# VH-VL binders against q9ybr6: the designs that were tried, part 46

Target 1, 148 residues: q9ybr6
Amino acid sequence: MSGSVLDEEAEKLMDYDYLLEKLYKKVPPKSGTSEYRIPEPQIIRIGSQTVIRNFREIAQALKRDPKLVARYLQKELATAASYEEESGQLILNVKVSRKVVNQFLQLFMKTYVRCPTCGSIDTKLLRQERAYMLKCEACGAEQPVKPI
Key: E = the ipSAE of ESMFold2; O = the ipSAE of OpenDDE; V2 = 0.75 times the mean of E and O plus 0.25 times the DockQ between their complexes.

## First folded at step 18 (VH-VL; framework fv_acasunlimab)

Design z03 (at its last look DockQ between E and O 0.49; V2 from the best seeds 0.77)
Fold by ESMFold2, look of step 18:
Structure z03 (fold): chain C 148 residues (1-148), chain A 120 residues (1-120), chain B 108 residues (1-108)
Amino acid sequence: as target 1 above (148 residues)
Amino acid sequence: EVQLLEPGGGLVQPGGSLRLSCEASGFTFSRYAMSWVRQAPGKGLEWVSGITGSGGYEFYADSVKDRFTISRDSSKNTLFLQMSSLRAEDTAVYYCAKDEDIAFIYFDYWGQGTLVTVSS
Amino acid sequence: SYVLTQPPSVSVAPGQTARITCEGSNIGRKDVHWYQQKPGQAPVLVVYDNSDRPSGLPERFSGSNSGNTATLTISRVEAGDEADYYCQVWDDSSDHYVFGGGTKLTVL
């Protein structure tokens, strides 16, 4: 039970939580500060088609119905998409790279999952008439988003 | 043969408006993202705005956000930039640029550029 | 906003190797693209995806990217290589393309 100021500072510097907080304050955040990470798409190209083998896992990480995410990719890639429920795979009728798929999945996260007010992914996407509503369960914020 | 043709440009007063167009040919227009890039006289390249091939996403540099609007018309194979509230610092050559994919990867083709001068 | 920093100029004698750097925080985790711009002309892609060459570009144009530095290398420099060179990335944090400030290559 040392009352030395120097000893107390040394103990704080060895404290894992204190060191972690100090590191985050001194290290600037990377560009694209999306903290929640979705699985990398496992892509197979077959003829003029692209298969995302782990699509169910990706949709689960996005906290959304796989058929909804499939419709989103169908729209943004301007192609037909087929979700196979048994295998959890998505078949796209276009040749597309992992980079392009990743870019649109990150945009899906930003647009339809992450609360723009508080950054929480604890959100629901509710269908309303001609639009979708994003409701945050953490902070209560809600706003319309573009239909999928 | 990919072609990007930017007619237009011109002299505009501060606070004025101007619409740029870029007519595309030689590729399936809707399959590629498009961007506008500008270059002030004697200065470097500055990305201004981009739009995905589907038109589902439009992005803007902070310097032009809320003043410029990018759009595309697939029936005319044409990319547009509507510029408003123009300032002297918007004076530049404006280039149309074609992305290599439906999203933002890199530019494989550029137009010849068109000069926009904002001067009182 | 993400920043790419290039030296304003680089000078080399004909036949020597020019190296043009592009500095960015953790740029090695990004795909870097390079454009050449000659006076009065539109830019032209010379390297994409860090190290790949477009069809028709000489093998003497090459690129690398690791850590905080991407580099465009032009071997056996010719007078015709005199131009401005720009690096570029797509920054998915801001959803912006970002260009470096440009480097003027002078062939002595």
Scores: ipSAE 0.852, ipTM 0.932, lowest interface PAE 0.6, mean pLDDT 88
Fold by OpenDDE, look of step 18:
Order: structure tokens, then sequence, then C-alpha cells
Structure z03 (fold): chain C 148 residues (1-148), chain A 120 residues (1-120), chain B 108 residues (1-108)
């Protein structure tokens, strides 16, 4: 039984794709790709509105205030957004797909959560008069980012 | 009917600059991401740059980063590509492409393209 | 950078089925889109989201995506199907659109 596992591992090692996956796991993402994944948005459509049911959980995963994330989506989707504190849902006044919402959430993570220097997600967003400052708690790097 | 018209192509010397434009009609311009895709003579398609519907995000291929600038004017329903420091390898037909949504998903409509030739 | 690999050419007789492959690492987890380009013309979307077909396209065009390979299938191939075909994805890691190298379909 041990021989079969070794053979299977050897065969997988010969798989270029497998090797690449292993390399990507070992090599800190040079390209700023975080291994950190936020939950997939749970979307329901009601008329002309889109509801993100698990928005509170998503915001929590992003380590940011849900209201801030909501403002971001409002701006990027060019629509009105309302966060419901009781339900933890976000209501968007537009029909939008899960794919689109997810893409902007990923961009939010890259722009306002992930440290561009070390890749850490342990960061704070500090509001300044004309800009936001992303401060990394891991490496101490500070970077200005566009205001939301 | 969706229409994408790309004027502005032409002949330019290496190191020169050129501005492409794409006039869009037949859809709500600000609700869709737009991209430029180019094709060198006898070669395949290469994505050049993209901009979200709101204009909040701009992305560039590594080959054109810091040389090209994508922008849009919603009041004119026009997409732009400012090209600088042009090189011979930038010679291509440049297509304006409409995205399916406000973000980057796929291209449902293409312009007819405009030829840019970089030569001494 | 994410890479899509296509065969440079595929040949098929009229009435037969053509299959054009697009290979990429874990491409089955991505949404793959396909474009047709005839000589001197702009690309046209023929398949999107792996297997969906735009309105107006013949049912002869279909798509599938699993594992490391996406496939464009053209059944009952006609002379008018002769063209270059490109697969495409959005790469979330690099924030780039990525095209395959293209496949020339020749109808014999």
Amino acid sequence: as target 1 above (148 residues)
Amino acid sequence: EVQLLEPGGGLVQPGGSLRLSCEASGFTFSRYAMSWVRQAPGKGLEWVSGITGSGGYEFYADSVKDRFTISRDSSKNTLFLQMSSLRAEDTAVYYCAKDEDIAFIYFDYWGQGTLVTVSS
Amino acid sequence: SYVLTQPPSVSVAPGQTARITCEGSNIGRKDVHWYQQKPGQAPVLVVYDNSDRPSGLPERFSGSNSGNTATLTISRVEAGDEADYYCQVWDDSSDHYVFGGGTKLTVL
C-alpha cells in the first residue's frame, strides 16, 4: 500500500501542473497574489436589486468595516448600496452578477487590505484628509491609497 | 445596435506618441468595462489595457505599462488610449472591445480596428 | 503569468466535427471564452462562460471546460467556419486578460 502512494506521488511529480502548483505554494506570490481567499458572495436577485446575503462575513474576512466595503462597491458599481446591520446583508440597487461582485471584492482586498510590500493581510486603513494610508502591522510599510 | 468606431491610427516614428479613440454607441457606455486589444501583422491577439465602467480601475499589459494610458469620457461615450515612447513592436491593428459587464468578464463586441505603424 | 496553449492548426473535412483545445493550469476552474476571426475582420464571440452560446450563433458551436483543457467543438463543419479561433480568460492573479495563441481551422 505504501508503494502505490509513492508511485502516485511520483506520477504527480511528473505532472507539470502539479509541480507548478507546489511551486506556487512555496514561493511567496511575487505577483501580489494572496493565498488569502475571501468567502464567495452569496447573491440573490430581487427585481432590479442584488442582495449579498453573507456580506458581513465577507467584510469580516476583509478585516474592514462593512460600511466601508459597501461604499467601495457603491462607487465601483456606480449604484446605491445599503448595508443592513441586523441581517448583515448588502442591498445593491442594480442587477449584478456574482462574478462581478467577486471581482471587485478581490480588487478591494488587493488595494485596501493586502500589503504591497510583504503581502500580509494584517493591515490597517487610516483615513487622512485627502487620502487613505494603508499601514502594515507585519512589516511596518505605509502606502497611500485612493480614497473610498 | 452596438457600434464601436476607432479613428486615430496612423504612421508614427519610434519614440513618438499617438492617441487612439473609440466612439461607442448603442449601449450605456458607463456601465461596461472597455479594453484595447491589439494584433501585430500575422500574429495573435494581445490584450493591451482595460478600464472598468466607472473608471475606478485601469490595468495594463506588462509590455505597455508606463507607456500607455487608458481613459474614458462618459459624456462623449469615448474610450482613449494615449500611447507614448512607441516602439516598432507596437505596430499592430488596435481593437476597441466592449466588455459584457462593468468589470472584466469577456468581450461581446469589437470595433473594426485601426492600424498603428511605428516605423522610421 | 497565466498561459493558454492552443494547437497552431486544425484541419477537418466538411461535415465533420472540429475540436479546438485550449490548455491552461486548472483552466477548468476558470471561465473560458472563444472568439472567431476571419481574415481581415475583427474577432467575434462564439462561446462564453465555457459553454454558453451568443444569440444568433449556430447550435453547431459548443464549448466545454474541465481539468486543464477547454474545448471548442464545431459540428458539421462548413467552409464558412474556416477562421482563426482564440480562447480567452481573465486572470485574477495578475489582473490581465489572457488569450491563447490562436488556432487556424482549415476546412479541407
Scores: ipSAE 0.865, ipTM 0.933, lowest interface PAE 0.6, mean pLDDT 93
ESMFold2 (binder alone), look of step 18: mean pLDDT 93; pTM 0.949

Design z04 (at its last look DockQ between E and O 0.35; V2 from the best seeds 0.73)
Fold by ESMFold2, look of step 18:
Parts: C-alpha cells; sequence; structure tokens
Structure z04 (fold): chain C 148 residues (1-148), chain A 120 residues (1-120), chain B 108 residues (1-108)
C-alpha cells in the first residue's frame, strides 16, 4: 500500500521532469531575456510549398485574426498564402525555413501587437478607413501602424 | 554566379551627402535581404543597415540612424545607401552583403567594397 | 545593444590548432556565424549556424557554441589561414546584426 503511493509520486515526478526536458530541448534559442515567445511553427515542406500546421495557435498567441497574419506573411515572404479555416493551417507557396517564419512573426509582434510605450501585448488593432491604429488597453497609448 | 558590384564611393566633405549603389546579379534579387557593412581603416566590421527582401523592414545601426537611408530597386537589381550629414567617423570601406534568405540570418556573399572618405 | 567580445589576436604554429573565442551574454541561445577576412579582401563565410560549414570549405574549420562562449576552431593551421576572423549574430531584441571586434590570427 505504501509502496503503491510512493511509486505513483515517483512516476509523476519522472513524467514531469521528462516533459520539462523535452520542452527545453524543443524551445528555440532565447533571443532576448524577457521577450514574449510565440509558439514554434510546426512546418512541413511539400514540393514548392510550406505548410504551418499550428497557424491558428500562432495567430491566437499574437491575439490577431489568422487571416490578417496570413496576409502579413504573404506580403513579407513575397508569396501567395492560403489560410485553411477548418484545419487551422497556413499554406505558403514558397519554401521557407522555420527561422525566417519566426523572424517575421517576431516582427509582427513588435509592429502590430506589442505597445511600444509600456511593452504590454494587451492591445487592439483598429482599422480607420485605409490605416491601422494600435491601441494599448494597458496604458492607453495609441499610434498609427503601417497597413498590411 | 552571384556578383555584388559597388561602383562609386569617393571623397566628400563633412556635412555632405553621398549615395552608394550595389548592383546585384546571379540570383533573384527580391528573395534575399541585403545589408551594408562598413570597416573604418584599421578597424573591424560594423553592420550599418539592412532591408528585407520585400522591402517591408529597414533597420539601422544606432550610429547612422536618421542620417542614412537604405533602399532597394527591384527593376534595377540595385541596393542603395543614401548617406547624409556625413562625419569623419563615417570614413570606411562600405561592403554590400547578401543574406542567405528573405530575412536576416547570415551573409553568404559580399561585394569587394568601396571607399568613402569624409574629410575637408 | 548586444556586445560580442573577441581576443584581439591569437598566434599559432603551422600544423597546430587555433581556437578563437567570441564571448556574449547567453550567446548559446543564438546562432553564431564566422567570417574570414584576408588583407585587402572582402570577408568570406567560414562557419554558420554555430557549427555548419559552407560547401567547399575544408573540414579543418569547425565551430561550437554553448553558454556565453562561441568558438571557431581551425585545425592543422596553414599559412593561408592567417587572417582576421569575426563572429556575428542577429540580435532579435535590437533588430541589429552584431559583429565581434575581430581576432587577428598569426601563423608563426
Amino acid sequence: as target 1 above (148 residues)
Amino acid sequence: EVQLLEPGGGLVQPGGSLRLSCEASGFTFTRYAMSWVRQAPGKGLEWVSGITGSGGYEFYADSVKDRFTISRDSSKNTLFLQMSSLRAEDTAVYYCAKDTDIAFIYFDYWGQGTLVTVSS
Amino acid sequence: SYVLTQPPSVSVAPGQTARITCEGSNIGSKDVHWYQQKPGQAPVLVVYDNSDRPSGLPERFSGSNSGNTATLTISRVEAGDEADYYCQVWDDSSDHYVFGGGTKLTVL
């Protein structure tokens, strides 16, 4: 009886340590000490195309509509992009590495999500006719951002 | 065969302006980020500015921000550096560098450099 | 901004191994690239992504990166390896490329 309880605690601890080690090994190299991390893109390259399997989750972490983030990547990667709503995947008509995708996603975060005044990601992107405004819900700052 | 040719350079007085060009061939120009890197006489390499393949992002070293402007012209396969308010410390060989991708990863090709001298 | 520090010089006898260090805070979390520059010439890439070699480069050139130190290793050094060597990273926090100050390798 007491052996069973101890075995279960040991198993839980080993599972936790095992999972933590896998997470640290899979997490990309830290590029800054306090920068928010976007989920690592899960990429499959098929022929001349790149598929980002977890694109919906990435857009959720960026707090933005997946179609908007897809349009951004289409512009910055100079390629056609198609978001599949049902699967949550993004298809890019170019071979592109995870590093390049990560760099543009970090730039998206800095440009269209993070408040430049206080650093909060609690922000809205407001559409005014043909322009975007970034409004911070934490500090109230507002500033224009370039259109996507 | 990738080639990066930096014609021009020259002597300019402090406070003056100069536009550098880098003519690219042997690769699809719009698919690669490009940078300018300079080297003052007897000194090390200093990254000056970079631009993504799409032209969507331009970045500058603090030492040149608001004085230099990077641009690219896809119709001419040419990278530019517009330099203004030049100072003696801007004297250097300026290299055009090709990134390995449309974003900033590392440089796989360099031009041979062009000398810019800022003095009275 | 982010700083990379290299020793100003390293001297090595022909046939021996040269090790050139590049120190940076938490550099092990970054991808480090190395360039060789001979007098009067443009730099050329010799190592990328910490440890990878461009095609056509001899296997004598290798690299490592852990903790706060990246290292370029040149085994069986030849007179032709005499050059300046620069480490480089892209720093996402500043959106800048950063070079180390350079190391002059002298083959005695």
Scores: ipSAE 0.851, ipTM 0.927, lowest interface PAE 0.6, mean pLDDT 89
Fold by OpenDDE, look of step 18:
Structure z04 (fold): chain C 148 residues (1-148), chain A 120 residues (1-120), chain B 108 residues (1-108)
Amino acid sequence: as target 1 above (148 residues)
Amino acid sequence: EVQLLEPGGGLVQPGGSLRLSCEASGFTFTRYAMSWVRQAPGKGLEWVSGITGSGGYEFYADSVKDRFTISRDSSKNTLFLQMSSLRAEDTAVYYCAKDTDIAFIYFDYWGQGTLVTVSS
Amino acid sequence: SYVLTQPPSVSVAPGQTARITCEGSNIGSKDVHWYQQKPGQAPVLVVYDNSDRPSGLPERFSGSNSGNTATLTISRVEAGDEADYYCQVWDDSSDHYVFGGGTKLTVL
């Protein structure tokens, strides 16, 4: 039964589609919207200062050094920040709302934690001489990111 | 009193470039995020671009991404919008808007707007 | 992209109550803000954070937000309330400000 050239092409296309489907099943879904949620910041305002009480837990959820996350917030909020290692709290020398803090924490996650290629949060931030590199442990992608 | 002044609008040909400016006064400029919002004739409001108070983050609507650049000069209390590769659909009144905080929450003050017309 | 839907127009008689809706998926979990725009003028904030009112705005303006619908309520409507009204949110997923399509309020 001489299958028509069209049948052979259709079979090749089917095989290709099957291979693609298998490949995509192995690739973690590009969850552009990673369902990964960081804890909500617990904030207390004292005078002109804002204290994030659960900052250690937030940093842990972000899989980053609390001091690094603190430096990031210091820069973005244009204020002094002090991380207390004993209490796990962060003290900001500015009055800031929970909404604003949360927004920057989310931006931190998107910029310095989440892989832009596959959406994985299993990443490492590597400090190079002039740049930071975000390396994904899931897909192997490396992306330059702005220094903190 | 908060004031936002928006000079720089005008007529430009398709494919051309234009730079808008917004001079801010009456508040600490670097403490607040700023945005551009546009309104085509007879249409609704469309957010175009935003920049945080520190300038650390810039965001763009998909419709203007890679064509427009938002920036700010703290020494001059001025917000800018560099527009390139302009299209007819970019014709609108462009408003500068002050955010209520250093990040993106809502707009508590608006400029009077400047008209940008893209036409051959 | 996140979408906000408003009715294109609402009509009310003077002294009556106008309700302008803004629909969005799980909008009740977001903070909704409202702007008034009169012809030839820039928008003005009239309600923020769902139900808070800026200083200087009359008590006739109020807001609510639950489920999939936010509502701007204007009681004892006056001729001067005739304007376009826009709802707005910040979408954390896309990092965009999102406006509704606007509602024209006509005072009959």
Scores: ipSAE 0.868, ipTM 0.938, lowest interface PAE 0.5, mean pLDDT 93
ESMFold2 (binder alone), look of step 18: mean pLDDT 94; pTM 0.957

Design z05 (at its last fold request DockQ between E and O 0.42; V2 from the best seeds 0.77)
Fold by OpenDDE, fold request of step 19:
Structure z05 (fold): chain C 148 residues (1-148), chain A 120 residues (1-120), chain B 108 residues (1-108)
Amino acid sequence: as target 1 above (148 residues)
Amino acid sequence: EVQLLEPGGGLVQPGGSLRLSCEASGFTFSRYAMSWVRQAPGKGLEWVSGITGSGGYEFYADSVKDRFTISRDSSKNTLFLQMSSLRAEDTAVYYCAKDTDIAFIYFDYWGQGTLVTVSS
Amino acid sequence: SYVLTQPPSVSVAPGQTARITCEGSNIGSKDVHWYQQKPGQAPVLVVYDNSDRPSGLPERFSGSNSGNTATLTISRVEAGDEADYYCQVWDSSSDHYVFGGGTKLTVL
């Protein structure tokens, strides 16, 4: 008497361990804190200026407006910055190394992108009258941050 | 020539406060990150605090967090370390160190250091 | 917290090569810097960015960094090289400078 494939599946459905395994398979792996990697800046030096060629891509990875990120770098590098919308490049009126740019981009991520409560990068930066608020879409946490 | 002068060290009682200064010359002060590093008698180097060239970021070692405050005055080319709630374990020679860039890369110049002694 | 481990002491005879190690998890992916400190003096940069040497320092000083170990190499060691040596990294995870425990180099 060939027990039907349906009976075996029904018995497996009753197995708590099988159900747990199926549930764990359906639970998207907690996006392991995959170290959100910001693309490395592609830098070229032209005279006394530094151009970040892939700045648009970097801003996209940071999930922020390129103009906002540009203003941040302008402040931290104490230099004038110009974002070119057509090319997606950022022009800095200073000679700066890739290492320095990277460090500030990482700090930007930590300050203005990453949720300090849950570590999620699914956040929004809300401009309030006197301050910025970092709102996490994953855990709902809100954190005031220094204005850019 | 780069010069870093560190006045302000001395003897202080436990629980007391002290403000260290580092007067910088020979370079554009605002374009370089600055740090404080301390060395207890007969011990190794310990990073205490750092501040970016723009002053936008301040970082502290866990051992001094919430007790020490780093700051800078670009108009005076001076780095400060405000120390409060001082402990015996804070006894050390304190060095100011100039970073090679506006961010934290490495120290290319050090002051001669100033001794801070915390004792009853 | 990121930790750098150095041997507490290294001894070499004059004219020989001294090697001072600095161990850290995946330190090869970081930039390692080295400082020399003589008794009663402030530290001085001797190697930066793993293998670069500041101007004015002898070619006898060199550095390397791979895997979990950075190494400061001092060739043709002289009596004047006797000092404490410290490795350093910037830890981007904690946003801290981290020093090794220091190595006392004795020239016998």
Scores: ipSAE 0.922, ipTM 0.964, lowest interface PAE 0.5, mean pLDDT 93
Fold by ESMFold2, fold request of step 19:
Structure z05 (fold): chain C 148 residues (1-148), chain A 120 residues (1-120), chain B 108 residues (1-108)
Amino acid sequence: as target 1 above (148 residues)
Amino acid sequence: EVQLLEPGGGLVQPGGSLRLSCEASGFTFSRYAMSWVRQAPGKGLEWVSGITGSGGYEFYADSVKDRFTISRDSSKNTLFLQMSSLRAEDTAVYYCAKDTDIAFIYFDYWGQGTLVTVSS
Amino acid sequence: SYVLTQPPSVSVAPGQTARITCEGSNIGSKDVHWYQQKPGQAPVLVVYDNSDRPSGLPERFSGSNSGNTATLTISRVEAGDEADYYCQVWDSSSDHYVFGGGTKLTVL
């Protein structure tokens, strides 16, 4: 009952859309250069949700607990976030672009990771008595930071 | 329909203060970053300050840092710019600009602007 | 820190193609956005993400970005295109938006 020519054209159109989707998702965005690199977020859209597939790798590059970085993104994106420990993926209850996620991850690095004195990312984020503190292991500087 | 209304311009003396407001409507205010952009008479556009949709980050051009404070009130759908220690060089039309996302990507809507004149 | 440089003016005859440049160090690695401002009006977006057009904007407006130069191209220029044009980027190193100085397009 179905027309075979029409089915072939529909399949080619679906393949074209599929290839475009894979190309855009696999083509690295234009990244600015920096001394310390964060992996590009690998984004998958599931309905109105966003999944960051390589979130564990991103948190490792930021030298921070994935749950902490997830809580930060939950706050800054004003949405619920769920970290899946088994897969290392983060699920965000909002549709967000790679650009937006990357911008907040760069801000996380500047705010909670990079030492403002020497620029090193060899730092610890500690609850010290009554404040959250950024302690640099390279130069010894300490600076209070706002809590997440 | 997105609208950005900037009342509150005016004449102030050097060293004075002024608070600009931008009332937003037609979109979910807290989901979008906002910026102030100014244009001195006969000159180009200069970005002044921006704030993320959550309010978690505020940024300022070097020319206004430590003199201007950006803020937002989501209960009133209003963006503010508190200007202090005003100089003649701050004379400009000030625009409220809506970003396309909760962070800083590009502006999809602008207000019509309000004139601030700093002179004695 | 980051600077965008535009020519102060460009003149073009009606029906011809206008090209407005925006120069910046390694601007090709950034997303460039373009705004049109007519006399007495607020700016409006005409190109975003280097080459994308806002909904409803005619195909006559296009953009490109590579190396140290981004270009706004307006083909078959009309008198109504006479305006100031500004390029813009978000510079993540400084956490600033940066505008070029603007280019006045004159249609003869």
Scores: ipSAE 0.852, ipTM 0.929, lowest interface PAE 0.6, mean pLDDT 88
ESMFold2, look of step 18: ipSAE 0.841; ipTM 0.926
ESMFold2 (binder alone), look of step 18: mean pLDDT 93; pTM 0.952
OpenDDE, look of step 18: ipSAE 0.904; ipTM 0.956
ESMFold2, fold request of step 19: ipSAE 0.844, 0.852; ipTM 0.924, 0.930
ESMFold2 (binder alone), fold request of step 19: mean pLDDT 93, 94, 94; pTM 0.952, 0.956, 0.956
OpenDDE, fold request of step 19: ipSAE 0.918, 0.922; ipTM 0.964, 0.964

Design z06 (at its last look DockQ between E and O 0.44; V2 from the best seeds 0.77)
Fold by ESMFold2, look of step 18:
Structure z06 (fold): chain C 148 residues (1-148), chain A 120 residues (1-120), chain B 108 residues (1-108)
Amino acid sequence: as target 1 above (148 residues)
Amino acid sequence: EVQLLEPGGGLVQPGGSLRLSCEASGFTFSRYAMSWVRQAPGKGLEWVSGITGSGGYEFYADSVKDRFTISRDSSKNTLFLQMSSLRAEDTAVYYCAKDTDIAFIYFDYWGQGTLVTVSS
Amino acid sequence: SYVLTQPPSVSVAPGQTARITCEGSKIGSKDVHWYQQKPGQAPVLVVYDNSDRPSGLPERFSGSNSGNTATLTISRVEAGDEADYYCQVWDDSSDHYVFGGGTKLTVL
């Protein structure tokens, strides 16, 4: 399909999400509206560490390997990060608030997941030779992105 | 004691360039996002640009995008604003501002500001 | 593209309460911060996270935020409170800080 058709559908999706937000302030949320949101980080602060208890669920919503998202947070928070496969938890060796974690997760979505051309999250991140490439499976657009 | 020190600005002709510096002390520089905020004479505050503590993200107001570049040098504890293609409407006092966290939350400290005048 | 709108000025008598509004679409879902700027000086934080007060600020400064309006409230205003006041948010959609246009508080 053409970029024109995909752009129109992406614009409708943006308007649709906006309308759903307004409506859910007046009506209780239903399950269908959570599909476009990153789950809120469930954070526990233990001493000088921060634990994200639902990190696997967050990575699944970002459509990326938890270890990749962990490496991203390690870089952006300038701290060591350890992903615990069995529990699905991420341990950060820094005191960090939910607001800061959310901000970087939203930036991850915008940078490494969402297609800048059509707005679709149906994308994959490819290592092509020595570069990262974001390929949209909905509209076919490709562009380089900064490495993690 | 947190300090943010900007050297004096300058007079520049339209189309010219100028680099602003902000020397930081009294805190671990790399742990905090930093911003530039400007204020035209007699006008309100306008956020210009911000950079995360790691330097991983740089953001710009639409009015300066593609003309200004924010950067930081952790070895010198210094924030920079490279301004190019300057216009009369860029005339303002430029403040550096320290965020309260490694990302963008709110500003807890401001520099004294430095005047940039763009005039022929 | 997110816009914060403040009244250009507010006048209040000494000892009375000043209320400075900051209007924005769905601002109640955002964290609003307030700065005071006196002539010739850099801004100073007076309220953060909608209603929290920095250490060293008098209890006379308070804030609220709901719906489309955030409000800075200054009780028992003094001549020294005469200043410009700016609201601010971080807008996640544009990845920009946004300031309101500023409100000049006059104590008369």
Scores: ipSAE 0.859, ipTM 0.931, lowest interface PAE 0.6, mean pLDDT 88
Fold by OpenDDE, look of step 18:
Structure z06 (fold): chain C 148 residues (1-148), chain A 120 residues (1-120), chain B 108 residues (1-108)
Amino acid sequence: as target 1 above (148 residues)
Amino acid sequence: EVQLLEPGGGLVQPGGSLRLSCEASGFTFSRYAMSWVRQAPGKGLEWVSGITGSGGYEFYADSVKDRFTISRDSSKNTLFLQMSSLRAEDTAVYYCAKDTDIAFIYFDYWGQGTLVTVSS
Amino acid sequence: SYVLTQPPSVSVAPGQTARITCEGSKIGSKDVHWYQQKPGQAPVLVVYDNSDRPSGLPERFSGSNSGNTATLTISRVEAGDEADYYCQVWDDSSDHYVFGGGTKLTVL
């Protein structure tokens, strides 16, 4: 009976995916590569508008001002956006799917939050006269980013 | 009716440059992401480059990065692919593909494609 | 890079059911799309979002996705179904569209 369990474990060890999962479990996520996951957007569609109900929470997870994230979505979706400070919701003047919103939020994280050098999310976005600088608090790297 | 027309293909020498265009009609051009997909003779489909509806993001396959540039002109409803430093392995039919949304989800319409041949 | 694997060819007799697989790591957590390409023609969308069918496509075309395998199923196969079929996903990690290698469906 002991031989069958060893054989099953050996077969599983040969599964590259299994090995990768085990490696990822054993290698403490280097503090910088932790797949920082932002909350999934909760979307309600009302007529021609899309409401992100948990937008404040999403912005908090991104460690950025909700108004900044709203401006970003406004630009990328080519629509008007209104952030409601009381409710923490964002209203978009366009019908948009959860998938699309999520994709742009992920791109926001990659562009304006994540350090391209070390992968840390402990970063600050500094506004300069004509440019934005992403400064990493973990490794000290500074990179120019496109203005929002 | 959605139409995608791809003029601009042809014969070019290695190291040369070529600009492809795709003229779009039948939909609001700026509301949809667009991509180029190529197919070498007798081979499968390979995504080359994509651009969001607003033009805010451009993405490239590793095989063409720093050599190809995707762009769009909303006033002309036209997608472009500037190709430089062309190689023999870039020989393919290049398709213009319309995404179903402003971001990258899937392609609901394809052009008929234009042949690019890189040969000495 | 994310990789999609398809069998290079599948053969089926007329009236039978063809199944074309697309394998990828945790592909069941992704949205898989399928394209049909006939010789000398551009690809055409046949299944999107795992199992949805574009308007105008016959009910014979269906899709499923779970675990590490997505499957395009074509029931009551006709001679006109002979084509190359490609699966596709968007990879959020690399920000790339990824195609499978394609499967040639032959109707015997």
Scores: ipSAE 0.887, ipTM 0.945, lowest interface PAE 0.5, mean pLDDT 93
ESMFold2 (binder alone), look of step 18: mean pLDDT 94; pTM 0.956

